VHH binders against q9vxt7. Designs and how they scored, part 11

Target 1, 187 residues: q9vxt7
Amino acid sequence: MPRPVLLIHGGAGDISDSRIAGKFAGIKQALRSAWGLLSPDNGSGGGSALDAVEAAVRSMELDENFNAGYGSCLNTSGQVELEASLMEGRDLRAGCITLLRDVMHPITVARRLMEKQRHTFLGGAAAQELALATGSERLQPGALVTEGARLTLKEFEDQVAQGKDPFFARTELTDDKPVPKTDPSGE

## First folded at step 27 (VHH)

Design v03
Fold by ESMFold2, fold request of step 28:
Structure v03 (fold): chain B 187 residues (1-187), chain A 128 residues (1-128)
Amino acid sequence: as target 1 above (187 residues)
Amino acid sequence: EVKLVESGGGLVQPGGSLRLSCAASGFTFDDYAMGWYRQTPGKQRDLVADIYSGGSTKYGDSVKGRFTISRDNTKNTVYLQMNSLKPEDTAVYYCARDSVAYARSGSVEAIATEYDYWGQGTQVTVSS
């Protein structure tokens, strides 16, 4: 029976045929970035599950194919609002960050919050101060915004202007094609 | 039992071409991404190319534009067409079934539970 397991989930929502390969490649990259930190056969040095989880999520935060960090969904003002959370099972410690801006890796800020143990949840100005105090770079405004995210917001705004229910608006652009038949789901 | 059997390696002159094949059995071939990796003695295996079950591909930087991965789900076979071969391409080439990763309606998932399955490898030598 294998001792270590790493499972990475790429998020929910409709995924067009044109985006499936990018999301798959991004999840494989995240797995490759993290796996060696978790495996017991990692040379003379080990790693922790927290190190592996952080590395996997940092990979996805850099990848515009995911709704995390770079390329994530925009609020109605066209800005990226960041959140992340992390929990470990041994001592049930957790760190949760919300309303963070202009930081590349919110998952690392969440880990630092967990390790400081003063609060479980932190948001807004306090989360921002923690991020900068623990070495996160303040990015230039708009650095996390992609053209894909801008187009998705534009489509959402167009649907609202047409009277459609904003609660069910799509969060990613679609080409209206079904998922390929080779998809394990069979759709 | 998962089995991956590579073939098509050999000796070729610089600028030449080879086509590698990998016959797969013991699993639902259509459900998995497949890949080619290569290894020079004393070094880690490097990604050469991946192909998702829907046909999308990814290539290592040093082979992009020269190599083409393809699959035939009817024959449970993955191929690597290697053109414009260079001495730096000399290596043992391995076919692999990647860790489980596939798209479902609403998500893409991957797990790693033990090891990727690998073939025995086929030697490609580019010299002269």
Scores: ipSAE 0.013, ipTM 0.323, lowest interface PAE 7.8, mean pLDDT 77
Fold by OpenDDE, look of step 27:
Structure v03 (fold): chain B 187 residues (1-187), chain A 128 residues (1-128)
Amino acid sequence: as target 1 above (187 residues)
Amino acid sequence: EVKLVESGGGLVQPGGSLRLSCAASGFTFDDYAMGWYRQTPGKQRDLVADIYSGGSTKYGDSVKGRFTISRDNTKNTVYLQMNSLKPEDTAVYYCARDSVAYARSGSVEAIATEYDYWGQGTQVTVSS
């Protein structure tokens, strides 16, 4: 079997330098989590590419350094609306979830849709129903909201109030955590 | 040919210190993150510490505050300073070329395996 290749992108946009180190560490962890399922050398191998990809995204969904899952960007009402999509190339399958709320791992829901349902794209109430019916835990309202996300929304609102063009508004702010050491190698 | 050569292992008493070295060759050293891993018979290989090309580090929870990973890009060498050693630190320690990851303003990307090249391993034994 050819050696698998894992590619992870931790996001794009107006990302401040202060957040780079955290994101770097985050994608590293995601890669490690995914590889652990693929590599027979770790003793936990034997997982599929889908398992690995899901694991990577689940890792990122838990990491507030990324603005998905926990720490997601907020809508104008201050709520998290989750999205996730999964695609499988061999059989050209896909599962997409949008407007999901209060679920930790929307990527898992997307996978369930892809593998267990006849639809490829569900949103809102239908996505919510699928998530809960298939074993996802309903979190307490606001459980996925971070202080960083709240501050980001506030900044957006302030900029709008000042008459600034929100098109280029930042989608990520720090939540006053210490800035980790950065790795300049990626520049 | 990529080559990693480890040194510095041995027997040490609890509370003692060791310094491992890993000399790398056959690739552009400063482009890669390097890592130290350890393994005991019958158990999984565990990450001890990573050091990115730019010097950022990550440690396993059990070694935080006691171990320090560093690198000298001019010597193509990665080091593991091990202080306050405990019997549970006994293992074969491996140097590895770790996954490739980079981050810049506006994007964060990685192309990686957990590891792609290993040293031969060096035994570290902590015993009274």
Scores: ipSAE 0.018, ipTM 0.340, lowest interface PAE 6.4, mean pLDDT 85
Fold by ESMFold2, fold request of step 28:
Structure v03 (fold): chain B 187 residues (1-187), chain A 128 residues (1-128)
Amino acid sequence: as target 1 above (187 residues)
Amino acid sequence: EVKLVESGGGLVQPGGSLRLSCAASGFTFDDYAMGWYRQTPGKQRDLVADIYSGGSTKYGDSVKGRFTISRDNTKNTVYLQMNSLKPEDTAVYYCARDSVAYARSGSVEAIATEYDYWGQGTQVTVSS
């Protein structure tokens, strides 16, 4: 008689008051997108928890309020570099992806890596090849970059140029209303 | 035991106003986000407004500028002030307890647990 539980944590770090409502809305959307997948009634074989975790993270990857996928932090070249990892508890299988670019859902690529069972950790060109070979759409360069992320990078660069500690400087980067986004991948 | 009791619904003319109240008990009210949702027959519940423990609010697009959510943590009550009501606002309105949220030194964390309690709803009808 297992009772399903889903817990979602939106990450640590200073959050301006203007962003708190968006993060709550995003966490609730992630919960709603995943909750129905936690069902003993349809739990044929393993993987119901994996399905729910993947769905929750995919929701957050579409949501610019989170540092994941669309709207995530930029590197010094103003580009998004993607990471994701996933682990299941039954056999301790894991998939870890880093330095992925131009893919909407790195968490799904991490799951594909885990399920292929050849490697646990994959990055860069090899991760990119896996993503595309297993059905991820290659997005147009810059598709994951938001103006909010650009402004955050600019503020960080300005603070460093002034000799300040950027962890004490915050700017409001989004209105409290999250922008809805349809998943553009064919995943 | 968690209880959410809505009140303040009724029949009102287009352009009129209503104030809904939701009295909450059986939990630490201050720790939870609270919300109002509405449902018309044959459709799923739609977000009307959320209010978080720190006082930040979010509104559905169709009610922005007309509705105001507020909370009184000393009375464990959440309110929805509805102004400039339209026939499209006719629905059953539900109060909901939402997720736990908190802030701490050096970080703010949003922790979603399953949202798990709804009131029985109160009918709002906007017609002549």
Scores: ipSAE 0.013, ipTM 0.305, lowest interface PAE 8.0, mean pLDDT 78
Fold by OpenDDE, fold request of step 28:
Structure v03 (fold): chain B 187 residues (1-187), chain A 128 residues (1-128)
Amino acid sequence: as target 1 above (187 residues)
Amino acid sequence: EVKLVESGGGLVQPGGSLRLSCAASGFTFDDYAMGWYRQTPGKQRDLVADIYSGGSTKYGDSVKGRFTISRDNTKNTVYLQMNSLKPEDTAVYYCARDSVAYARSGSVEAIATEYDYWGQGTQVTVSS
C-alpha cells in the first residue's frame, strides 16, 4: 500500500513574523495529531484519511494561534461566525458549514453534513440544528472569543475610523515573541 | 536509501541514565528535524522529543527536565540523554526523520509524506 501524504497549511495573508513561531508549532501539533491515524507504525493506523484531516483541523480549531475555531476572527458585531468544509475524492462528497455559532469544532459538523448526503451546504439556524442534533456541545456565548481576536477587531475599527482602507487590515495581532530566522518552530 | 539505526538501549535501574544514539544515512541530515518516539505494546507511539535543524527542541510532558535531545550534524547522529529514569519510561524507543515543515511571513506549512522514516527501535527497560 502506498504511504499517505498529509499537508497542512497554517494560513495566508498579512501574518507578521512574530506570529510565525506559534503557527509553526500549532501546525506541527496538528500534523502529529493526524499522522498517528494514518501511519500504521504509530499503533493507531486504522484511521481513514477523513479521520486524519478532521483531527488536524480539530487541533487547529482549538489553537488560538489560528484565527478559526477558538480565537476566530470576529465579525463587526464582535461575534464568532464559524465556517468549515470537508471534501473527499473517493466518492466525490462534500460538506460545508457557515454562520455556525458557539460550537468548538465546525469541521466535525461539516463531516456529519457530508455523511448525511442530503445537503452540501448549510448555514445559520440549519447548521446549528444539525450540530446540536448530532451531538455537538453548545458553548456559552462568547466562549470562542479571545482577547487577541477582540484587540484585532479594535485595531480594525480604529483604522476604519482613521479613514484607512480596511482591505489590507491584519487578521491577527503581532506579539512580542521573537522568531528565529533559521528555525521558526518556536518550540 | 534512507536508513536510521538506533543504539544505546538496555536495562537500567530506576534513577539511572541511558544515552540513545541514532545514526542516519541516505539523506541530507541537516535539512530535517529528527525525533525520538516510544511505544509500549498495545499503545500508541508517542513523541518523546524532537529537534529541528536550527536546534529548537520539543519534549513530551512526561520527560521534560529529565531527557535531552541533541544532534551532531557532522556525524549525522541524533542523541537522547535520558536521566532520572522511571519504570514508566520502559518502552521501545524509535528514531524518526520528522515531517518537513517550514514557515515564512504569510504562510506556514507542514507535510508528512511517505518519506517519514523510522528506525528499527531499541528496547529501554527500567526496573529494579
Scores: ipSAE 0.016, ipTM 0.338, lowest interface PAE 6.2, mean pLDDT 85
Fold by ESMFold2, fold request of step 28:
Structure v03 (fold): chain B 187 residues (1-187), chain A 128 residues (1-128)
Amino acid sequence: as target 1 above (187 residues)
Amino acid sequence: EVKLVESGGGLVQPGGSLRLSCAASGFTFDDYAMGWYRQTPGKQRDLVADIYSGGSTKYGDSVKGRFTISRDNTKNTVYLQMNSLKPEDTAVYYCARDSVAYARSGSVEAIATEYDYWGQGTQVTVSS
């Protein structure tokens, strides 16, 4: 009998070497959170793969190591704008969400769109209303913003102000640690 | 059949050292990240150390600087050198095969393609 398979792909692009281990740990956590949901479901007619995919993406949305949800890239106004989409193969249903804000799990909103609404693609105020009306919590402003994401935006803004082009697209800040100060006079 | 067999546990005094080994079989060892985890009764397993197929390592905060993970791909074996042991390190230590591999050198993509596998565990006890 064929076994279920779960493949999870993390972010692509120029990612600092210091964050590679964090991404591996994060993808492993996403796999753990999702794998148990791939149990056979006698008599239900499917849905286990959708549950697993949603759970894996929700884990990544909580994980600052990925450009999704918490810690994702900021727009030029310093805000997180959220995107998610989901599709299933049984009935070829899909849900696509764009320009969502202050919601921890845009993938769950995309699934709600796929399952409960006439349209396949919603954005902005309509997506926001769907999220809140179907049970998503409105987070406080800035709850999804990390200091790493702020520093990355500031580096981008500084380079643009100097007329420089970014060498690579960056979705995450490198791990720059402040240099500890010591008292040269002793105690 | 994936099989992971831990060895090298035992009783040791605080400040002492142990070296754990995990012999792996039933899969292409070089393709997988390997790790050590530990568990005290009633708690979830905590990460001790991971070593990825490209050689990068990650350590739990409480063991950084004291423990070293390494692998020997010719013997299909992963090791954990444990120095400066403390009573708080007392636990069952588990070897694990992780499901993550690098997609490309110089740029990172994290890929998980299979469920994790665990060994049976080896007891480490650190006491006076």
Scores: ipSAE 0.015, ipTM 0.307, lowest interface PAE 7.0, mean pLDDT 77
Fold by OpenDDE, fold request of step 28:
Structure v03 (fold): chain B 187 residues (1-187), chain A 128 residues (1-128)
Amino acid sequence: as target 1 above (187 residues)
Amino acid sequence: EVKLVESGGGLVQPGGSLRLSCAASGFTFDDYAMGWYRQTPGKQRDLVADIYSGGSTKYGDSVKGRFTISRDNTKNTVYLQMNSLKPEDTAVYYCARDSVAYARSGSVEAIATEYDYWGQGTQVTVSS
């Protein structure tokens, strides 16, 4: 039997060299978290590929070194609108969530959607309803907003105010943290 | 066969310096993050420093400003320059191969398997 492999891409864009170490630490933590479930010789060893992938993404959603989940890039209104998608090749299923708010782990909601096999893509109120009805905790408003995200938005706004083209404004600041935040939902 | 061979450990006075080396073989060295760890009897192995394929580094809080990790991909070797050594730095130091990882501006990628490899360890003793 071929050995399983976990692959993580930690992001693309204008990522400064100073942020690489933090992102690397983050993806390593995600890999460790996932592998503990996947590997029969380490951790719990009883998880599926889906379990492992979900665990990896959940880890990343807690880490503001990544601009998803906690520390997500903000919309122009200063709000976090979460997205996540999951697919699996065994049963050819997929689940996609968009415009989800105040939930710690959008990837879990995406998985729940996938497993329901009713819809492939849900957004907004429908996604929110699914999340809460299936056990996700509603976080306090703004709980997922980080100072880094605010600064990024501010930079964007400043560029606009100066008449500059903000299309390529930075989404990655230089204040990476090597340790993910604890899950405020307790999940 | 993956092999990590450490050298450079020894006895040194407080305030002194040591340079550890780890010669790696049996894999594509350039693709892997390498690390130095240390362990004392009965305690867990702690990260001292990591250096990733792209050259970025991470240090344990207790060694920041005193230790420097570096790598020479042409020699398949990772180094740990240890300055201003303290008695609390006394430990067995281990070289380790971490997951396959690539880091660059604009992209961070990692590939992980269940495999990791460690050197045999080298004793560092800081004592007056």
Scores: ipSAE 0.021, ipTM 0.358, lowest interface PAE 5.5, mean pLDDT 85

